VH-VL binders against Rhythmically expressed gene 2 protein (Reg-2). Designs and how they scored, part 16

Target 1, 260 residues: Rhythmically expressed gene 2 protein (Reg-2), of Drosophila melanogaster (Fruit fly) (q94915)
Amino acid sequence: MRSLSRFRLITFDVTNTLLQFRTTPGKQYGEIGALFGARCDNNELAKNFKANWYKMNRDYPNFGRDTNPQMEWQQWWRKLIAGTFAESGAAIPDEKLHNFSNHLIELYKTSICWQPCNGSVELLQQLRKELKPEKCKLGVIANFDPRLPTLLQNTKLDQYLDFAINSYEVQAEKPDPQIFQKAMEKSGLKNLKPEECLHIGDGPTTDYLAAKELGWHSALVHEKSYAYLVKKYGEDIDRDHVFPSLYDFHKKISDGAVVW
Short names: E, the ipSAE of ESMFold2; O, the ipSAE of OpenDDE; V2, 0.75 times the mean of E and O plus 0.25 times the DockQ between their complexes.

## First folded at step 6 (VH-VL; framework fv_bexmarilimab)

Design d1 (from s56 with heavy chain S32Y; at its last look DockQ between E and O 0.78; V2 from the best seeds 0.84)
Fold by ESMFold2, look of step 7:
Structure d1 (fold): chain C 260 residues (1-260), chain A 123 residues (1-123), chain B 108 residues (1-108)
Amino acid sequence: as target 1 above (260 residues)
Amino acid sequence: QVTLKESGPTLVKPTQTLTLTCSFSGFSLDTYGVGIGWIRQPPGKALEWLAHIYWDDDKRYSPSLKSRLTISKDTSKNQVVLTMTNMDPVDTATYYCARVQTYDSSGYFLDYWGQGTLVTVSS
Amino acid sequence: EIVLTQSPGTLSLSPGERATLSCTASQSVSSRYLHWYQQKPGKAPKLLIYYASSRQSGVPSRFSGSGSGTDYTLTISSLQPEDFATYYCQQYGSSPFTFGQGTKLEIK
């Protein structure tokens, strides 16, 4: 892992970088809905989940933390879940909504709903073996609610990581530089320079460009081609730092084929 | 190719209602996170946001002008209509429509603008 | 209402020089809501920078944005003749959505 030896801090995004949903929210919500007597078509649930994801992020950003008045993150999810089912033809009765929402919230803390992305566990294992905590800290920076530490524990990724930062608790979200600065502080490293930091994520704007603008090094893990990404997000994306998956990133790093 | 164009009267009398249409192509308002906004600019002055409408028919209005503004969309015709009642000479401005866009479902910006139409309120 | 104050109001520089334009918000704005637009006389505004620091496709690398919280900056590293225009910052996070009053960048 010679090409990573310059880094004292390596951070990762979670969703679609280290972990991904095991099945779609439409399908998962459909199964739980049936259990609670709220039967909806899975395709309608998927559509309305996505619609409510956009509505909630527009109206109550950062899971309600950055809203005036503030909304608690559990209320944020309860509202999203209620809206998703109501718009799909089967509203959850108010007397059941709390328990229903809690069931989904708890389920999405676990490996029942999440699985590792291709190559993520293998990469973390090798990094922890070769980059001891004395030399390099490994962390997570995620636009995420306070369930993040529990999720990492339940998926067994926490054993490879020194810390995790979630946007709700620090009241700052990617691409805002403040959340990256909080990660540098959380690392506990003395005299840490931006050039000694690497951020790896799937978000072209929220991960890759945001970290790069701070003087960090950055790697983008994304299924779309380099040509697509440059056309949409501009020429600041470096061809040599875009990878289809963490598996491909890991292979390139092991071969010594990546230059920073 | 994304294009937007404003149409409507260029001269209105005080107290009349202004109706402006934004006709667009190259995208659909059925796309999550997409919308159309209206912005005006009095001659020689700064930009002022008026209203916008999103794909889900959510509508937002400038609080100081809310009682005078109505925005609506016709997705099948790729059009958005803005009406502004009780026009006054201070409302003389160039009126722009623009596409509202997001890459992260939370942060929105105006990535494509129409040419603008000058509306003069006099007499 | 979040007021965006741009400084300076007018900036007179020669081609090749470096321009620094300031946008100060009356209260904190997340960088994902802070954007920069360029407007030339008689033309519609054009998006330059979104999310405080991300360049819109087709915008030259001499334009860069930075900042967080209340203080944001647009920098043009080496001015070209086509860069003389008025620049607006905008916040799109809290209604009413507001623009700064503009900084006019002119040839000295």
Scores: ipSAE 0.792, ipTM 0.899, lowest interface PAE 1.1, mean pLDDT 92
Fold by OpenDDE, look of step 6:
Structure d1 (fold): chain C 260 residues (1-260), chain A 123 residues (1-123), chain B 108 residues (1-108)
Amino acid sequence: as target 1 above (260 residues)
Amino acid sequence: QVTLKESGPTLVKPTQTLTLTCSFSGFSLDTYGVGIGWIRQPPGKALEWLAHIYWDDDKRYSPSLKSRLTISKDTSKNQVVLTMTNMDPVDTATYYCARVQTYDSSGYFLDYWGQGTLVTVSS
Amino acid sequence: EIVLTQSPGTLSLSPGERATLSCTASQSVSSRYLHWYQQKPGKAPKLLIYYASSRQSGVPSRFSGSGSGTDYTLTISSLQPEDFATYYCQQYGSSPFTFGQGTKLEIK
C-alpha cells in the first residue's frame, strides 16, 4: 500500500461504498409494514421507494436541510415512507404514521439494515495498521442525515475513522465543494493540500468527479464498466481509478498496481 | 441515440393558443429522474425557461407565465405537449424542448436539446 | 428570482488564446445547480458543463468550469476555431430556472 503513503487525508462515502443494505428497502419496508398491518408487495414497495427517493431529493434536497423553510430530517423520511406505502396500496393512517415511520427511522440506524460492502472492513483495518493518525487521517464524507455517527458506531466502523461528515449537519451536499472543505477542516491537519487528499466513493459525479475537480485524488467504486461510465458521465473518469469493489481496490493497491 | 424534435404551428395570431409537441427517442419518460423542459429564445436574445414535466408527472412552470402555460406528457408516445394561451407578438421566439436529467440524485440540467422551432406571432 | 449576470457581454479573442467567462448570481447557488451551455448561430444550445465543473461527455478537455456560491467561471484554455459561440450559464436550483444573458465569444 505504498502508493497511499502520499496522502494525508483519505475519505470514504458510506452508502454502497463502506456500507450497503442487507436487504432492499422494499423488502425491509415490507417486513416492517407487515408487523404494523400494512401489507404490500415487496416489489411494489421497492419500486415506489426508489420513486419517492427521487421525488424527495428533488423537492426537499439534503434531507430537508436545503428546503426553505427547512424541513426536519425525520419529517423528510416520514414523508418518503408515507408516500412509498400509499403508492403501494397500503396508505398508513395518519394516527399511526408517526410511530410507524419512527420505527423504520430507528431501525436504519442499526446493523440490522446495513452490512459492510465487499472489502470495506478489511481495507479500513489495513489502512489503520499501515497509516498512523499522525500521518494520515481517515474520514467519511457522505450525503447523509444526522444518524450517520450512530450508524458508524453500530456497525463498528467508527473505530477506524478519525471523523465523519454528513451533508445535513454541514449544510452542504456533494458535489458541493463546501462539504469537502469541511472535511479538510475537520481533519485538523495543518497546511493540508487538495493533492494530499484521496476520496473513495461510488457516485461518479458526487464522489469521483466532485473530488477530482477540487484537486483531490479520487477512486470510483462501481460495478459498471469504464466504457459505460465515460459514455454517461464524461471523459474525466480515469480507467485506472475505477474499481468493482473496495476488495479489488485493496488488492490493486497492495500489488502496487495503482498510480496516482 | 437521444433525439428530440419540436413540432407545431410556426405562425400564430395574437390572442390565440400555441400548442407545441416534443417528440423524443433514445430514452423513456418512465426513467427515474428524467423529464422534458421547454425553453424559448427570442431572436437575438437570451434563453428563457418556460416549464418542464418530470417522469412522475410533476409539473413546474415559470411563475411569470404560469397562468398561460400547460404541460402534459404521453409516455407511451414519447411526447410532451406545451400549450401557451393568449399569444402576443412579444412571444415570438424559437421554442426548444430538452431532456431534463440528473445524476446521483443531485441537481437537474438539460443535456439534450431539440433543434428548436421558430414561432412567429403576427396578425 | 435568481439573476445570473455574465461578463463580459462580448469577448474578442484569437485562436490559441485563453478565454475566461464569468457568471455571477444575485444570491448563492450550489454548484450542483449551476450549468454552462454553448450555442452557435442558428443552432440549439448544447450542454457543456454540468454541476459547475463536470464536462459533459464529448466536451474537449480545454473546457473547464469552476466556482462556488455566487461566482462561477468557464475557462477555455486554448481557443479553437469551433469554440467561437455564445455561452450561457444557468441555475436549476430555484424557480424560475434562469439563464444568464450570455457571453458572445467572437474571433478578433
Scores: ipSAE 0.924, ipTM 0.954, lowest interface PAE 0.5, mean pLDDT 96
ESMFold2, look of step 6: ipSAE 0.788; ipTM 0.900
ESMFold2 (binder alone), look of step 6: mean pLDDT 93; pTM 0.942
ESMFold2 (binder alone), look of step 7: mean pLDDT 93; pTM 0.945
OpenDDE, look of step 7: ipSAE 0.924; ipTM 0.955

Design d2 (from s56 with light chain S30R; at its last look DockQ between E and O 0.74; V2 from the best seeds 0.81)
Fold by ESMFold2, look of step 6:
Structure d2 (fold): chain C 260 residues (1-260), chain A 123 residues (1-123), chain B 108 residues (1-108)
Amino acid sequence: as target 1 above (260 residues)
Amino acid sequence: QVTLKESGPTLVKPTQTLTLTCSFSGFSLDTSGVGIGWIRQPPGKALEWLAHIYWDDDKRYSPSLKSRLTISKDTSKNQVVLTMTNMDPVDTATYYCARVQTYDSSGYFLDYWGQGTLVTVSS
Amino acid sequence: EIVLTQSPGTLSLSPGERATLSCTASQSVRSRYLHWYQQKPGKAPKLLIYYASSRQSGVPSRFSGSGSGTDYTLTISSLQPEDFATYYCQQYGSSPFTFGQGTKLEIK
């Protein structure tokens, strides 16, 4: 892993980088909803989940942490869940909403709802085998609620990681440089320079460009082509640092084909 | 490709109601995270935000003008309409519509603008 | 709620010089959701930089943005004749949307 030897800190995003949903939230919500008597079309649930995701992030950013007044992250999710079902044709009865939403919140801490992305486990295993922990720290930087440590434990990724930063608890979310700076502090590394840090994520703006502008190196894991990404997000994306998966990233790193 | 165009009267008398239409193509207001904003600019002066409407029909108005503004959309026609009541000569300005866009569902900006339409308020 | 103050109001420079335009917010702008627009006389504004430092597609590399919290800067490293225009900063870290009053960059 010689192309990574310059790095003292390597961080990963979680969603669509290390872990992905096993099925869409719309489909998962549909199955659980049926068990609780709230039957909705799965495609409507998927559409309305996405719509409510955007509404909640617009109106209550960072899972409610970054608004005045602050909303508790569990209430944030209850509101999203309630809206998703109501807009899909079967509102959750008020007397059942608390228990139903808590069931979904707890379920999304587990491997029932999440699975590793292609190549993520293999990469982490090799990094832990070949990089000395006292010299190179491995961490997570995620726009995520406080369930993150439990999720990493339940999916068995915590064994490869030295720390995890979630945006809710630190009150800073990507693309804000503060969350990256807090990850540098959490690493405990003395005299850590931005150019000794690598961030790997799927977000062109929230991961790749944000880390790069702080002086970190960055790798973008994304299914879209380089041409598509540049057209949409701008020409600051380096073609040599875009990969279709962590599997492809790992292969390129192992072949010595990546230069920073 | 994304285009926006403002249309409506270019001359309005004081106290009348101005109605402006933003017609757009290359995107849909049915897309989560997308919106249309209205911004005006009096001759020789700075840009002033007026209102936004989002895909979910959420509406935001400039606090100083909210009692005079109404924004609405017709997603099937790709149009957004701004109505401003009780026009006064100080409201003479170029009025722009622009697409509201986000790449992370939280941070919004105005990535494409119409050409603008000058509205003059006088007798 | 957030007031954006741009300075200087007018900046008179020659082609080839470096321009530095300041935008100061009355309160911290969340997540660096501050954007820069260029406007030439008689034309609509054009987005240059989003999220403080990310160049919009097609914007020349001589334009760069930086800053966080309350202090933001737009830099043009070597002015071209077409860069003489008015520049606005705009935030959406908090509602309502607000614009700065503009900096006019004019040929000396």
Scores: ipSAE 0.806, ipTM 0.907, lowest interface PAE 1.0, mean pLDDT 92
Fold by OpenDDE, look of step 6:
Structure d2 (fold): chain C 260 residues (1-260), chain A 123 residues (1-123), chain B 108 residues (1-108)
Amino acid sequence: as target 1 above (260 residues)
Amino acid sequence: QVTLKESGPTLVKPTQTLTLTCSFSGFSLDTSGVGIGWIRQPPGKALEWLAHIYWDDDKRYSPSLKSRLTISKDTSKNQVVLTMTNMDPVDTATYYCARVQTYDSSGYFLDYWGQGTLVTVSS
Amino acid sequence: EIVLTQSPGTLSLSPGERATLSCTASQSVRSRYLHWYQQKPGKAPKLLIYYASSRQSGVPSRFSGSGSGTDYTLTISSLQPEDFATYYCQQYGSSPFTFGQGTKLEIK
């Protein structure tokens, strides 16, 4: 991993980078809904979850943080959950909505809903072995609500990380430069330069291009081919910095096959 | 290949209703994160957003023109229709439809445009 | 509504020169909501930059976007003949989704 020695800060996205859902939100919602007497088709739940996700982000961005007046992030999810089930033919009664939504909100803080992505744990373990905290900080930058620290703790990823930045608390979402700047500040490193930073994520725009545009180095972890990514997002994506998984990233780094 | 094309009358009388159709290809309005927007441009003037509709049938209108605008979609035909009531000569403009797109969950932009259709309002 | 003011109204330059176009918002706009479009005479607008600094696929590297808050900039490092057009900034963060009045880049 000699190629990483040049970096003083390495950050990761969370969703679909370090952690992924064990099951789709639709299926998970269906299972929990059934326990509460709200039975729906899982495909309908998935469809309507996605629709409500987009709608909520349009109307109340950053889990309500960027709304005026501000919406609490719990209320944000409650509204999303209510809409998802209502549109799926199983509206949750108002008197039950609070408890029902809270159950889901709490559930998604746990490892029940999340699992490590391929190679994530092994990579973090190896990085901590080879990179000393005084030399290089490991952190997270995620568009996430305040549950992020608890999730990282419950999945035991926090032991490898020096800090975790979520968009809600810093009041900025990727690809906004502010959230990356906050990460640099949170690292505590003096005189840290953008070129000394590496960001790894699955978002071509929110992670990879966002970091590069700030002068950071960037690695894209994505299942799609390089050809597809370049066609869609442009030629600013470097073939040598696209990886199918963190496992593959780790392997190539270890083999000295990655040049920055 | 993404393409959009506006169709409808090019001449409308004052107080009449304008109906424009946006026909598109190369993508589906069933795709999450996709929509169709309408923008107009009076001759020699700047662009003005009118309305757009998302794949989930969520509709947004210019507040100043909301009472006059209606937008709808037919996903099976790859068409979006915009109606504007009570047309006035001041509404003379080139009307564009464009694809509304996002690469995340909230930041939308217009990445493909039709060629536009000039609509003249005159008695 | 958020008013976007572009400056200058007209910019006269020669091929090979550097062009700097400004877009100022009446209130703060997040980067992800600020975009740039290019429009040539008699043609539809074309997306140039999205999310303040990301180049649309097919856009040459000489185009770049920067800025935050209320101040955004489009830069063309070395003007080519085909770059002479009108440029618009747009915000998609708050309804109505307004455009700037445009900057016309013309040949000196």
Scores: ipSAE 0.873, ipTM 0.930, lowest interface PAE 0.6, mean pLDDT 96
ESMFold2 (binder alone), look of step 6: mean pLDDT 91; pTM 0.934

Design d3 (from s56 with heavy chain Y103F; at its last look DockQ between E and O 0.83; V2 from the best seeds 0.83)
Fold by OpenDDE, look of step 6:
Structure d3 (fold): chain C 260 residues (1-260), chain A 123 residues (1-123), chain B 108 residues (1-108)
Amino acid sequence: as target 1 above (260 residues)
Amino acid sequence: QVTLKESGPTLVKPTQTLTLTCSFSGFSLDTSGVGIGWIRQPPGKALEWLAHIYWDDDKRYSPSLKSRLTISKDTSKNQVVLTMTNMDPVDTATYYCARVQTFDSSGYFLDYWGQGTLVTVSS
Amino acid sequence: EIVLTQSPGTLSLSPGERATLSCTASQSVSSRYLHWYQQKPGKAPKLLIYYASSRQSGVPSRFSGSGSGTDYTLTISSLQPEDFATYYCQQYGSSPFTFGQGTKLEIK
């Protein structure tokens, strides 16, 4: 992985980059809902989860951190969960909502809900083996709530990482430059330059373009074709830096096929 | 292919109500993260946001014009309707509808616009 | 409300020259809420830059956006004849979602 030797900081997104859901939120919510007597169609739950995700991010960005007055992140998820089930025809009674939502909130801190993405663990292992901490820091930059450290610990990804930044605690959400700056600071590296940084994520705008526009190097891990991505998000996406998975990224890097 | 088109009267008398319809194709207002916005532009002047409606029927209005504006959607017809009451000659402008869009659940912007329709308020 | 002030009001340049357009906000605006539009005479506005620095699909590479906080800039590296138009910045972070007053880029 010679091509990565130029970097002093390599950061990853989490959701759909390092970790993915074992099952869809709709299915997971359905299973838990059934335990609490709230039975819904999994497809409806999935649809309404997505809708409420957009709604909540629109109205209460950064899990409530950027709301005035500020909303607690637990309340943010509680509201999302309540809306998801209500719109799916199984409104949770108010007297049960706290316990129900807390159960889901806690569950999503565990490896029950999360699994490594294809190639994520192997890549981190190899990077940690080849790149010494004094030469290159490995970190996470994620739009995430304060559960991130616990999740990384529970999934045993923390052993490979020097730090993890979540948007809630740093009060900045990707693609804002501030969260990337916070990561640079958190690295502890002196005289770190943007061109010495690489960010890897699945968000075309929040990860790839965000990093690139700050002078970072960037890799996009995405299942869609290059043609699709360029058409939707613009021509600033480099074909050579789009990969279908971290497994493929790792292979290309190992083969010396990636030029930065 | 995303397209939007404004329709409605091009001449309105003072104190009357303006009703404009935005007809669109190439996307659905059932899609999460999508909306329709209305923007107007008086002749030779800058753009002014009026209102927009999201996929979940959430509505946003310009505070200064809120009392005069009503926005609604008919998803099955791919139409959004804007009404503006008590029209005045000062409201003479080209009225645009546009798609409200977001990427990666981030900020919203107006990525596709109709051609606009000139509405003249005159006695 | 957030007031966006664009400068200059009018910019007269020749093809091939570099154009720099400024947008200043009355209060801090996140980059994800700041956008640029191009409008040609008699035409509807067209999205040019979203999220302060991301080019919309189909927008030539000579267009670039930068900035943060209260200060944003649109740059055209080498003006083409078709670039002469009015440019507007917009914030979509706080209601009302205001536009700048526009910068008219005209041919010298």
Scores: ipSAE 0.913, ipTM 0.947, lowest interface PAE 0.5, mean pLDDT 96
Fold by ESMFold2, look of step 6:
Structure d3 (fold): chain C 260 residues (1-260), chain A 123 residues (1-123), chain B 108 residues (1-108)
Amino acid sequence: as target 1 above (260 residues)
Amino acid sequence: QVTLKESGPTLVKPTQTLTLTCSFSGFSLDTSGVGIGWIRQPPGKALEWLAHIYWDDDKRYSPSLKSRLTISKDTSKNQVVLTMTNMDPVDTATYYCARVQTFDSSGYFLDYWGQGTLVTVSS
Amino acid sequence: EIVLTQSPGTLSLSPGERATLSCTASQSVSSRYLHWYQQKPGKAPKLLIYYASSRQSGVPSRFSGSGSGTDYTLTISSLQPEDFATYYCQQYGSSPFTFGQGTKLEIK
């Protein structure tokens, strides 16, 4: 962990970095829908979940926080869920929608729906063992709703982390520099410089490029090849800071194979 | 390879209706997060956004021109059509279509543009 | 309506020099909605920078964008002959979606 000792702040994204869904939203929504008598094809649910994710983020950014007037984040999710099922051919009756959507919302803050990404727990365990908290803070920066602290507790990742920033609460989303600046403030570290910060995430623009622009160091964990990422997101992605998983990141850091 | 091309009349008389077609290839308007926008530029002047249409058929129009504009798509032909009514000499401009794109589902930008077509409005 | 004011209107420089182009918004714009385009004479605009600071694929590293809130900057670190063009900033977050009036970068 020698190459990481230079950092006073290390932050992580959550979705597809520290935690991932145990199964696709299409399959999970389909199973819960069946329990409530709303039977839909899992592939249709997956397609329409994605479509509604894009629509909601376009029309009601930051889970409704950045909407005028502000939308409650639970209402944001209820609208997404309602649209996903209605477009998939089995609309949830209005009198049941509130309870149905609340069931999904509550389920998605538990380890029933989430599991650690490959290597995430092992990395966090070793970082907490080898990097003393008074010298290096570990945190989360996520475009996420207020369930984030409960999710981290229910998945038992909170024990390794000094803080977590969710975009809804702070009213700032990645790639906006403000959310990274708020993380620096939340760390409580005096005279913290950008070059002493490392951000690790799966978002080429929202995590990697955004942090790099602020003078932080950054690492990209992503399933796609370097060639694919450069073609899509541009040539500012450094081959030596792209890793297939946190497991591979951890291995290369331990081997001393990463230069910042 | 993404390409876009504008087509339609290059000379229009005042009060007539302008119909422009954007023909594109290398992508589909069925893809979530994709759209087509129309932008114009009067000779020697700045760019002005007119309208756009998204993959889900959501449509947005410049508020000052909304009563004169209609945008529609034909996904099977890879075309988007803009109609602008009651043309006036001040509407003389180069008209561009461009692809609307996002990488984070929320922030959109115009990553590929057509070559543009000059439309002159004169009596 | 968010007005984007670009400064200077015209910038005359020689190849090899550094160019700094300003874009000021009449109200705050999230960086994810602020973009820069290059337009060469007789050509369509071309995307350079999206989300205030991210370079589009194929854009040379001498181009960089920065800023947040109301103040944004495009910098070209060492001008090449092909960089003499007009540059526009754009906000794509609040209707009507607006462009700045442009900065013309011309050879001295």
Scores: ipSAE 0.743, ipTM 0.885, lowest interface PAE 1.3, mean pLDDT 92
ESMFold2 (binder alone), look of step 6: mean pLDDT 92; pTM 0.942

